VHH binders against Probable sulfurtransferase. Designs and how they scored, part 15

Target 1, 337 residues: Probable sulfurtransferase, of Methanocaldococcus jannaschii (q57909)
Amino acid sequence: MVEINLRELKKYANPFFLTIRKDKILVNNKRMARLSRTKMDKIEEEFGIPVIYSKTYEYVSTKVGRFINKHKIIAPRDIVIVGLSGGKDSLLLLHLLEVYRRKYGIKLIAVTVDVNIGGIRPWKEDTEGVKLIKHHCEMLNVPHIILKNDLDVVELSEILTKHSKGMEFSPCFSCSVIKRHLLGKLAKEIAENENIPYEKVKLAYGHNLDDNSDTILANIFKGERLKFMRPLTRFKYNEVDYQSFKIPLEECIIIRPMLPILERDIIKALEECGIEYYKDKDMCPYSRDRGDSVRRRCHEILEKLEEEIPNIREMVVSSALKTVEYYSKNPYGEDNL
Short names: E, the ipSAE of ESMFold2; O, the ipSAE of OpenDDE; V2, 0.75 times the mean of E and O plus 0.25 times the DockQ between their complexes.

## First folded at step 4 (VHH; framework vhh_gefurulimab)

Design e1 (from d07c with L100I; at its last look DockQ between E and O 0.91; V2 from the best seeds 0.00; counts 0 for: pae E 2.5 > 2)
Fold by ESMFold2, look of step 4:
Parts: sequence; C-alpha cells; structure tokens
Structure e1 (fold): chain B 337 residues (1-337), chain A 121 residues (1-121)
Amino acid sequence: as target 1 above (337 residues)
Amino acid sequence: EVQLVESGGGLVKPGGSLRLSCAASGFTLDYYAAAWFRQAPGKEREFVSAISSGGKTTYADSVKGRFTISRDNAKNSLYLQMNSLRAEDTAVYYCAAGPIYRESWTEYDYWGQGTLVTVSS
C-alpha cells in the first residue's frame, strides 16, 4: 500500500476535491478535481489503487460543502474532532471532512467514546466495531483516540429520574452527558496544548436530515417548544447534577455538517464507494429503533409521507428555521408581511 | 504498515552534540503529535520532548535549553538536536507518534525500535 504523494497526484487532479485513502481515492467533485476517465486511469496505474466516482458521493460532498460555507461551520486552520461510532453517519462524515485538510488546512482527529451502558460496552477497544473504525482511520491517515468512562449511564439516568418531579430520563440522556463531558475535556486540552482559542477546536457530529426532521416533528407531537439541531452550536460551561456529584460540561462548539443530507443518500454513497460500516442498533440497546417511542413513530410517519411528498423532511426543517428567523425579527407580533 | 525508524545515535564526549532523526513510513507524520522518549538501563522510559500536530513544542526540564525538537513534513521525519550532552543523557532514544501529544509514554500508539546514545569520555 503506497503513501499518496500529493505533488505527483496534482499532475492529474486537484486534490481539494478528492477524498484520499491508502486503498482508494473518492471523487468529491469530478469537474472541480479536473478529472477525466483518462486521468483516473493514470492515477490508478501510478498509485496502484482504484479511483472511485460515485454520483451520490459527489452530490453529498457538494451539498455538505455548500452547507459548511453558508453557515460558516469550518474556518481555516480549525481543529476538528469527529465522533465515531462506526455507524454510517459518522464514517461518511469522516470521509467528507478529510478533504478539508487540504482545502482549509484543518487538523482532523477521530474519537470513539467507550460508554458503560448497563454493563455493556459496545465501543470497548477490542470489539469488531472499533476494529473497523481503526481500519478506516488508518486508511484515511486520521489519528484515533478512545475515551473511556466507567460510570453506568443507565444508573445515572435512574438517579436523575428519581430526583425529577415526574420527568423520566432515558440512558441516552446520560450517554450524551458523558460524551459531551469527555469530548469537551479533550477539546479544552487540545486548545490549551496548541495555545489557540477554544473556538478553533470543534466537535463534529454526523446528525442528518432524518434526525433533524424527526426531532422537530416529535416536539410538535409532544406539544413542546420546537427543538431542532443547528449547524453550529456554541455551548457555555454547565454541570449536570447527579446529587452526590456533578459532571462538568466544558464550553465547546459542536458542528453538524451533514444536517441537509438524507439517510438514504448516506447509505447509497457508502455503498457506491465500498465503505463498510456498522449499524448503530446492533451496537447500542438504546438506539433510535429501540428508544424513544414518540421519535420512532415520527420517523415512521415521515418515511411514509416521503412516498407522497418526497421533500417532506426538508420542508419540516425549513418551516422551523423560517419561523425562528421571522419571530427573532418580530418579537412583538407586528405583521410586516 | 506504520513504521518509525530512528538514526543518528552513537558515542560522543560530554559537551558534544548529536542530531537524531526519525523517519516515518506508512502514515503522514504531520497529522500526528510526535515525541522523543529515552530509557537508561534499569529505569522507566522518560519523556524528553514533544511536538504537537500544530507545531507547539514541549521539553522535559532536564533537557530544556539543550535539546531542540523539530519536524520536516516534506521528509516525513522528526528530529532531535541534542547539544551540551552530559553523561546523564546516556540512554536508548525512541521516537513516538500519537493522536495528541502527552508526556506519558503510555499515551503513544507508534514507536521506533530506538537508537543508542552514549555520552562518555
């Protein structure tokens, strides 16, 4: 397996539009990469690995690129930490961000959080899922860290539920608390070690359009304030009180570059590019299809509605965003339209 | 396959200088933090110096001002310039790479096999 020499590769193509692995090259934008079938053949001959062109991967890459630019999700020289579960979303996200090493000079670090879920540790270092993650990180030349915490998230959420007045907390809530705690600590350590502002270290999550639209609809059905996933979220320092101790949540920036991407397009892109992944539900007993029944039902509803209204998920998210913008400009209920 | 290979060790008199090199293959060193550690017989491996992926350097107090770590991305290599050498610097020197730099040797994933530095008159 040959280490790709960028100087030699530049003779055939613009690497700002190629995802580079040791075992294959993926085409993010054929025209912008200045590729032709002839140039692809020459790259394959010189480097001994295939060049894979997938229209779906190109579509997803382009859409994510526009989304990053529109919302200023990534800036030059950022350090981006990618949370990897081994599932489809996080692995595609890692591949889509790899090109930003060249485009924006970012540094990319992959992280897997080894969480204790009722005595089950799906992301323990020697599992097949983590072996797959390490393989992909090796192929992409991305450093990988496993962060471990022994606190049982099932027990933690039971503590919260006992001390709430009728509010029930799923293990997924405490799992998110542990993940944010560990990732936030890492981000702070990196910012201090590099002597850079905390804003330059960003936590990247693979949430997609299905996730966002499901969340919005679920909150509507619960009669709650519309809660939706944002492209970039700035979190202030906070703590979660578990009575006998508190878990600190460091100030951090979370980014979600894949929010405009449908789950089916993620799967199709991975399939066409030959990227193996694990299904989240096979690793975590509290995954989407085993967890919150309202959100699961909303997913099913939107899936069926897509048969009649193909862009329904986009319309759900768009309506929520337009509403927020409108009322932020008209807080007093004045009608200016 | 990831590989780190040290070179440049040898015998030198007290007050002398040596330059250690570490060539990386099978991965891009610039994406990683890199470090030098050393181990004298009967002692635990100890931190000497590290350089982060962003270029920030750190040194053990015992070598600060005498040793300089550097990295050349074009050659995919790490270096340690050792000046004003002392008998106490005698050890096997190892280069290492990991996701972020740490002072603990247990936090690094990739290691070279070492190069011997002997400071003796």
Scores: ipSAE 0.527, ipTM 0.816, lowest interface PAE 2.5, mean pLDDT 88
Fold by OpenDDE, look of step 4:
Structure e1 (fold): chain B 337 residues (1-337), chain A 121 residues (1-121)
Amino acid sequence: as target 1 above (337 residues)
Amino acid sequence: EVQLVESGGGLVKPGGSLRLSCAASGFTLDYYAAAWFRQAPGKEREFVSAISSGGKTTYADSVKGRFTISRDNAKNSLYLQMNSLRAEDTAVYYCAAGPIYRESWTEYDYWGQGTLVTVSS
């Protein structure tokens, strides 16, 4: 498969609005790309690869683009590290961010964390999942790194649970800690090597609207402080205490470009574009179906409610955001009712 | 198919200069870090120089001040200017590309077949 010459491609379309793979071109925005059916056919003829237009991919791309701009998630010449698990969220995220290599001149790196889950290594280098990931990275011309950690996240979570005052820690929590640890360390290394501020190296997570709304509802069910994910979060240095040792978490910036996107649209976009992905349940034994019972239940509840109440997940998130804004501006609880 | 092809090697006298080239195909070198390694007969492969995707460079102590690594993204190529060559510089030189520049060969995903540089009187 031959690399697409951008100079030649520019004769037909604006590459700022195309996701370019070695095996196909995805249209992020047909109008902005200046594409017609005739032009698409010409591109296919000249380059010998299909041009794929998906309404859903265009919708998602446009929405994500607006979201990125609105919240200033990505800046020119940023180094963006995508946590790539091979799942639908991370793969779509990688594809959507590809255009920013041209738009903003970012450096894009895909990173897979090989996590030990009770002795199971879903992201071991020789697994089918990692092969798929490598394939996508190759097609996208995106550098790929695999980071390994031998610590068992199940065991780690047991340690935390034993030393907690009535709190139960899931393996997913320790998994997140390990990922954050390794990705943060890598980000720091890159920043140092490039002699750039750490703020220029951003970790991109594939969290979506379902994730955010589930989280909000789960916190409510637990009677905890209302928490929601932000488009861009600056994390300070921290350490997670596992009694006999601590895991350092370097300061970092995490971005979440797909926060406004429904999971169903993510799936639909990938399917329409013919992008293969692994289901979470196929990779991780503690996927949503086996994860935190409260979060799972929240997901199910919201899923059911979506049948009756359109945009219920958006409403949940909106309600949370508006609440915070309201009380910030009205600390004395002034109300008209 | 991803390929890296080295060229520019040959016989040179001590104190002489050579310029090595590495042409990449099948991938965009601009997105990757690139490096030069060398292996002398009977010796282990050793790090020579690397350049990040951002253009930052690093050199082995043995070549610092004499060698210069550079890249031309438009030509999808990597270069190594070697000045003040010494007999100890005799080796097969390899170009490599990877996610980030490091001194370990194993950290690179793509590599060439090598070009021989012989420094002899």
Scores: ipSAE 0.555, ipTM 0.828, lowest interface PAE 1.2, mean pLDDT 92
ESMFold2 (binder alone), look of step 4: mean pLDDT 83; pTM 0.833

Design e2 (from d07c with S53W; at its last look DockQ between E and O 0.78; V2 from the best seeds 0.00; counts 0 for: pae E 2.3 > 2)
Fold by OpenDDE, look of step 4:
Structure e2 (fold): chain B 337 residues (1-337), chain A 121 residues (1-121)
Amino acid sequence: as target 1 above (337 residues)
Amino acid sequence: EVQLVESGGGLVKPGGSLRLSCAASGFTLDYYAAAWFRQAPGKEREFVSAISWGGKTTYADSVKGRFTISRDNAKNSLYLQMNSLRAEDTAVYYCAAGPLYRESWTEYDYWGQGTLVTVSS
């Protein structure tokens, strides 16, 4: 497979609105790309690869682009580290961010964390999952790193549970800690090596609208304060205490470009574009539970409600955001009503 | 197909200079870190120099002050200016591309076939 020459491609279309792979070109925005059917055919003829137009991919791409601009979560020349698991969310995220190499001159790197889950290593280098991940990275011309950790997240979660006052920690929590630990460490290394502020190195997570709305509702069900994910979060240095040792979490910036996107649209976009991905259940034995039992139940509830209220998840998130905004401006509980 | 092709090697006298070139094809070198390695006869492959995304450079102690690594993204190429060459610099020189500009050969994804540099009186 030959790399696409951008100079030649520019004769037919605007590359700022195309996702470029060695084996295919995806259209992020047909109008902005200045594409017609005739031009698409010409591109296919000249480069010998298909040009794929998906209405859903265009929709998602446009929405994510607006979201990125609105919240200014990506800046020119940023270094963006994508946590790549091979699942639908991370793979779509990687594809959507590819155009920003041209738009903003970002450096894009994909990182897979080889997590030990009760002795199971779904992301071990020689596994089928990792082969698929490597293939996508190759096709996108994205550097790929595999970070290994031998600590068993199941054992880690048991330690936390044992020393907690009635709280149960899932392996998913410890998995998130390990990922944050390793990705944060890598981000710090890159920042130091490049002699740039840590704010220029961003960790990109594939959290979506379903994840956010599930989280919000789960907190409500637990009687806890509202917790939701933000487009850009600055994390301070912290440590997670596992009694006999602590896991350091370096300061970092996490961005979530797909927060407004529904899971169903993510799936549909990938399928329409012919992008192969692994289902979460195929990679992680705990993925099917979608976290704790409360979160799973919340997902099911919201899924059912979507049948009657199509935008219920957006409404949940909107309500939470508006609530926080209101009370942040009214810290003393003053109200005219 | 991804390919790195080295050139510029040859015979040079001690104290002389050479400039090596590495032309990349099938991928965009600008998206990767790049490095030079060398292997002398009967010795293991060793790190020479690397250049990062932002143009940061690192050198082996043995070549510091004498060698300069650079890249031309427009030409999709990597270069190594070698000055004040010594007999011990005799080796096959390889260019490589990978995610980070580290010193380990195994951390790079793409490699050239190498070009021979011989320093002899």
Scores: ipSAE 0.801, ipTM 0.910, lowest interface PAE 0.6, mean pLDDT 92
Fold by ESMFold2, look of step 4:
Structure e2 (fold): chain B 337 residues (1-337), chain A 121 residues (1-121)
Amino acid sequence: as target 1 above (337 residues)
Amino acid sequence: EVQLVESGGGLVKPGGSLRLSCAASGFTLDYYAAAWFRQAPGKEREFVSAISWGGKTTYADSVKGRFTISRDNAKNSLYLQMNSLRAEDTAVYYCAAGPLYRESWTEYDYWGQGTLVTVSS
């Protein structure tokens, strides 16, 4: 396998619209890459690897690109940390962001958190899941770090539940606290080492349209405030109190470039491009939808509605966003019903 | 397929200069943190210098003002210009790459074979 030389590749196509792996090239936008069947053939002959055109990958890449531009999710020379679990969302996100190294000069770092879940460590370095993650990072030429945490998240959530006066906390909550803690510390270290503003180091999450629309509908059915996931969120410093100690959550910026993308299109893009991934259930014993029962019902409702109304999930999210924008401009209620 | 190959070591008198090179293949060095370490006989591997993604350089106190780290992305290479060499600079010098640059050698994943620098009268 010949390493891809960008100077030589530029003779055939615009690499700002190609995801480049050592074992294959994925086409993010055929027209913008100035790519033809003849040029794809020349690239395959010159570099000895296939050029994969997937209409779904192109669709997803283009939609994410428009979303990034509209919401200013990524700025030139940002440093972006991608949390990798080996699942579909995080792996597609990594592939979609690879092209931004060239487009915006960003730096990418992939991170896997090796959590202790009741004595089970699904992301321990020697597992098949982590071997898959490292393989993808090697193919994409992305540095990969494993951050280890020995605190048992099952035990941690039991502590919270015991002292929360009626609230129950799943191990998934403490898992998210540990991940946020470790990723936030890493982001702070990077910003200090590079002597750049903390705002230039961003944590990228692979949340998708299904996740966001499910969240919104679940909050409506619970009678809660319309909470939704934003393309870019600035989190302030916080702490989670586990009685005998506290876990700090550093100030950070979280970005969600895949929010407009349907889960089924994520899966289809990966499969058409031949990108292997782990199903979340296979890596973590607590990922089997042992969450909020209202949320599961909302997911099912939206799945059924999608069969009849293909854009229903987009409409749910759009309504929430329009409502926030409307009331931000009209806070005094003169435009009530 | 990932390789780091150092060159440019040799015998030099005190006060002399050497330029070490490290050629990377199988990956793009600019995407990684890159550093030089050294190991004298019977001693632990110690930090010499690193260059950040943004081009910021750091140096061990013992080499500040005498050594200069640089990289050439077109050649996929890292360099260490070593001036005003002293006997205590005698060591095997290693090129390293990893996800983050830190001063601890245990934080780097990829290593070259090393190149010997001997400073002696």
Scores: ipSAE 0.522, ipTM 0.807, lowest interface PAE 2.3, mean pLDDT 87
ESMFold2 (binder alone), look of step 4: mean pLDDT 82; pTM 0.829

Design e3 (from d07c with S53T L100I; at its last look DockQ between E and O 0.80; V2 from the best seeds 0.00; counts 0 for: pae E 2.5 > 2)
Fold by OpenDDE, look of step 4:
Structure e3 (fold): chain B 337 residues (1-337), chain A 121 residues (1-121)
Amino acid sequence: as target 1 above (337 residues)
Amino acid sequence: EVQLVESGGGLVKPGGSLRLSCAASGFTLDYYAAAWFRQAPGKEREFVSAISTGGKTTYADSVKGRFTISRDNAKNSLYLQMNSLRAEDTAVYYCAAGPIYRESWTEYDYWGQGTLVTVSS
């Protein structure tokens, strides 16, 4: 497969609004790309690869772009590390961020964490899943790193549970810790090597609107304070205590560009674009389908409610954000009504 | 197909200079870190120099002050300017590309076939 020459491509379209692969071009915004059917045909003829237009991909791309601009979560020349699991969220995220290499001059790196889950290693090198991931990275011209950790997240979670007073830790928690540990370490290394502030190296997670709204509702069900994900979060140095050892978590910035996007639109976009992905249930035994009963139930409830209230998930998130904002400004409960 | 092709090797006298080139095809070198390695006869492959995606450079102690690594993104190429060459610099020189610059050969994904540099009186 021949690499697409950007100078030649610019004769036909604005590459700032195209996702460029070796095997196909995806249209992020048809109007902004200055594309017509005739131009698309010409590109296909010239480069020998299909130009794919998806209404859903364009919608998602536009919404994510607005979100990134609104919250200023990506800056020019940022180094962006994408946690790439091979699932729908991370793969779409990777594709959407590709255009920012041209638009903002960012450096993009895909990182897969090989996590040990009770002896199962879905992201082990040479597995079919990893092969697929590597293929996408190759097609996108994105460098790919596989980070390995031998610690069993199931055992880690058991340790935490054993030493907690009445709290149960899921393997997913320890999985998140391991990922944060390894990605944070890599980010620090890159920052040091480049002699740039750690704020310039950002970890990009594929969390979406469903994830956020599910989390909010799950906390409500547990009678806990509202927890929601932010577009950009700065994490301080911390350690997770596993009694016989501690796992260090370096300071880092996590960004979530797809927080406003519904899972169904993510799936639809990928399918319309012909991008192959693995279903979560196929990769992780503790996926949502098999995970915490409370979270699963929350997802199902909200899914059902969407039939009656199409924007219910947005409303849940909006309500939570507005609530926190209100009480942060009124810590003493001052109110005129 | 991804390819790296080295050129510029040859015979040079001690104290002389040589410039190596590495042309990338099938991928955009600008998106990757790049490095030079060398292997002398009967010796293990060793790190020479690397350049990050941000343009930061690192050198082996043995070549510091004498060698300069650079890249031309427009030409999709990597270069190694070698000055004050010594007999011990005689080796096959390889260019490589990977996600981040490191001193380990195994940390890179793409490699060239190498170009021979011989420093002899």
Scores: ipSAE 0.679, ipTM 0.861, lowest interface PAE 0.8, mean pLDDT 92
Fold by ESMFold2, look of step 4:
Structure e3 (fold): chain B 337 residues (1-337), chain A 121 residues (1-121)
Amino acid sequence: as target 1 above (337 residues)
Amino acid sequence: EVQLVESGGGLVKPGGSLRLSCAASGFTLDYYAAAWFRQAPGKEREFVSAISTGGKTTYADSVKGRFTISRDNAKNSLYLQMNSLRAEDTAVYYCAAGPIYRESWTEYDYWGQGTLVTVSS
């Protein structure tokens, strides 16, 4: 593999619309990249690697790009930390953000959190999943860090469950706490060391439309407060109390650029682009596909409804967002129908 | 595959100047934090200068105003311009790269083999 010379590549195409790997180039927007079949052929000949055009990758790239612009998710020269699990969502997110190095001059840092889940460490450094992550980071020229935590998230959530007046906490909750703790600590350190505003260092998560719509429906079915994922969220300092100790959660900005993207389109884009992702994730006994029964059932219900109402997931999220927006402007006032 | 190669070391009189170079191959140096460290005989490896992930340059107090770190993205190279050299600057100088800025040498992933700088009459 040879490094792609951007000066030479610019002779054929606009790299603001190409995802660049050492082993292939992916087309984010064929028209905006100014590509033709002839130019793609010349790139392949000159650089010795394929140029992959996938209609689905172009679709998701364009939709994410519009979403980033609409919600001001990423600004020029931001430092973006991408959490990588090796699964489909995080790997597509990394590929979609690589383009922003050129478009906005951002810096990307990939981070994997090596979490202890009941003695199982799916992201231990020498696992096949982490080897795959490191391979993709090498191909994309993205620095990668592994942050290790030894606290068993199963035990942590059992502590919370025992002291929560009948509320049950899955290990996934404490897993998210550990991830937010370590990533937030890193983000704070980077901002302080760079002497830049806290808002310039952002944590990017690969949550998708299925995740958001499933979450909304699951909270409704549980009778819980309506919660949904936002494109950009500023979190204040907080602590999670595990009785004998507390885990601090530093102030941070979390971004979710893939919220408008369906899971099926993520999978299709990766497969059409020949991007391998970790499918053995089912070794985690608490994954979405194995653990949370209400969330799993909501996922299945929405899949069935999609057959009759193709945009049902988007409509669920849109309705929740529009309702909150409407009532935040008129919380106890008159209707302006 | 990934490699850092230093050059430009040598013998210089006190008050003189040297320019160290570090050529990177197998990765894009601009995407990483890059640093110079040095190790004098019988001493521990110590931080000299860095360009952080965000592009900020930093210097150890002992070299501020005398040394200048720079990067040339077209050549995928890191440089250290050393002026007003002193005997205590005598050391093996190492180029390093890592995901983020650190002053501790133990937190960098990629290292060169080092280049010797001797400041003596």
Scores: ipSAE 0.502, ipTM 0.791, lowest interface PAE 2.5, mean pLDDT 88
ESMFold2 (binder alone), look of step 4: mean pLDDT 83; pTM 0.837

Design e4 (from d07c with S53L; at its last look DockQ between E and O 0.89; V2 from the best seeds 0.75)
Fold by ESMFold2, look of step 4:
Structure e4 (fold): chain B 337 residues (1-337), chain A 121 residues (1-121)
Amino acid sequence: as target 1 above (337 residues)
Amino acid sequence: EVQLVESGGGLVKPGGSLRLSCAASGFTLDYYAAAWFRQAPGKEREFVSAISLGGKTTYADSVKGRFTISRDNAKNSLYLQMNSLRAEDTAVYYCAAGPLYRESWTEYDYWGQGTLVTVSS
């Protein structure tokens, strides 16, 4: 395979709108990249790799780009840590962020957390899933780190369950705690070693529109406060108490650039671009099919409603956001229709 | 597929200068932290200098003020300018790359074959 020379590539296209892999080039925005079919052919001839134009990848990339700008998710020279599970969301996220190395001068680090789940380690270094992750990182020229933790998340969640007043904690909760702990610790280490503010080191998550709309609807059905996923969240230092010890969660910045993207468009973009990925079940024995029954039911309801109202998930999220903004400005004001 | 190739070593008298080069192929060096290590006969590999993921340069105390690390993205290369060389600088010099700046050699993923620097009268 040929290493892409950016000076030579610039003769044909604007690389601020191309995702560059060693084995292919993906078009983020054909017009802004100044591409034509003739120029795509010349790039393929010059560099010996295909140029893949997917309308879905272009749509997703453009929508994420506008979302990043609107919410100021990424700033120039940020260091961005991307958690990779090998699943569809995290792999697409990595591809969509690769272009920001050129556009904003960001640095990317891909991280896989090797978690102990009842003695099963789906992300152990020699697994086929991690080999796939490392392949994608190699193709994208993204440094990859495996962070290992030996604490058994099944046992951890049993501890929480035993010391709660009737609450049950799945292994997925403690898995999230361990991942957040390790990623937050890494982000703090990087900020200190680079001598930069902690706000310049961001943890990127691949949460999508389905995730956010499901969460909002589930909170409504539970009669709880509307909690929704934000494009950028500042988490304060916290600890999770496992009785004999505590697991610290360092303060950090979490970003979610793919929140406006439908799950089906993520899948379609990856398939049209020929990017292999793993389903959640393939990587984790405690996948979504054993999760929160209200949230799962909300997912099914919204999926059916999409057949009749294709933008329903966007409308759910939009309504929640508009409501928060409106009442923050008008806590005691009039509601004029 | 990934390759780091050092060059520029040789024999030099004390007080002299050398410039080491490390050419990367098969990956983009600018996306990684990069470092120079050295190994004198009978000793463990030791840290010389690094440029971090974010571009911060760091030097071992023994070389600070005499050595300068730099990167040239157009040539996909790392450099070590070595001035005021001493007999104690005699070693095989290695180029390394990894996801993060580290002073421990065991925490870098990619290594060159080394280039010999000999400082003698």
Scores: ipSAE 0.632, ipTM 0.848, lowest interface PAE 1.7, mean pLDDT 88
Fold by OpenDDE, look of step 4:
Structure e4 (fold): chain B 337 residues (1-337), chain A 121 residues (1-121)
Amino acid sequence: as target 1 above (337 residues)
Amino acid sequence: EVQLVESGGGLVKPGGSLRLSCAASGFTLDYYAAAWFRQAPGKEREFVSAISLGGKTTYADSVKGRFTISRDNAKNSLYLQMNSLRAEDTAVYYCAAGPLYRESWTEYDYWGQGTLVTVSS
């Protein structure tokens, strides 16, 4: 596979609006890329790879781009670490962020965490899943790191549950802790090595609109305060207590560029672009379809409601955000109504 | 196919200078960290210098102040300027690329075939 020369490519199209792989080019924005059918054909002829246009990919790309700009979640020359699981969300995220290497001059690193889930290691080296991940990274010309942890997240969650006075912790919680621990540690290392502020090294998560709206509704069902994900979150140093030991969580910045994107559009975009991905249910035994019953039920409820109210998930998120904003500005209960 | 090709090695007198080049193909070097290693006869491969993703450079103590690592993104190439060469600098020099700059050879993904540098009177 021949590396695409950007100088040559610029003769035909604006690379700021193309996702460039060794085996294909994806169009982020046809108009902005200055592409025509004729130009696409010329590119294919010259470079010997297909140019793929997907209406859904363009839609998602545009929406994510606006979201990134609106919330200023990526800055020039940032180092962005993508948590890459091989699932639809992380893979699409990786592809969408690739263009920012040219736009903003960011450095992009893909990191897979090899998590021990009750003795099962879906992300173990040499597995088919990891091979697929490596292939995508190679095609995108993105450095790839695999971080290993031997601690069993099922056992960790059992420890937390045993000592939580009636709270039950899912393996997913401990999984998130392990990922945060390892990725945070790596981010800190990179920041130190580069002699840059930790804010310049950002962890990119593939959380989407479904995830956010499900979370909001799940908290409502539990009678808890509203919890929602933010485009950019600054995390302070913290430790998770597992009684006999503690897991340190370094301070870090987490960004969520796909937070406004529906899961169905993520899937459709990948499929239209011919990007192979693993389904979550195939990789993790505690995936959403097999995980927490409340979260699953919330997802199903919202999915059904979408049939009657197409933007119901956006409305759920909007309502939560507006509520928090309102009461933050009115802490003493002042109201005109 | 991903490839790194070293050049510029040769015979030089003590106190002399040499510039090594490493040409990358099949991938964009600017997207990776890059490094130089060397291996003398009968010795283990040792770290010489590296340039990070952000462009930060590091050097082994033995070459600090004498060697300079640099990268040309337009040419997709890595360089090592070697000044004030010593007999103990005699080795096969290898270029490498990986996700992060590291002092361990095994932490890199791509390697060149090496170029021989001989420092002798």
Scores: ipSAE 0.782, ipTM 0.905, lowest interface PAE 0.6, mean pLDDT 92
ESMFold2 (binder alone), look of step 4: mean pLDDT 83; pTM 0.836
ESMFold2, look of step 6: ipSAE 0.627; ipTM 0.850
ESMFold2 (binder alone), look of step 6: mean pLDDT 83; pTM 0.835
OpenDDE, look of step 6: ipSAE 0.775; ipTM 0.902

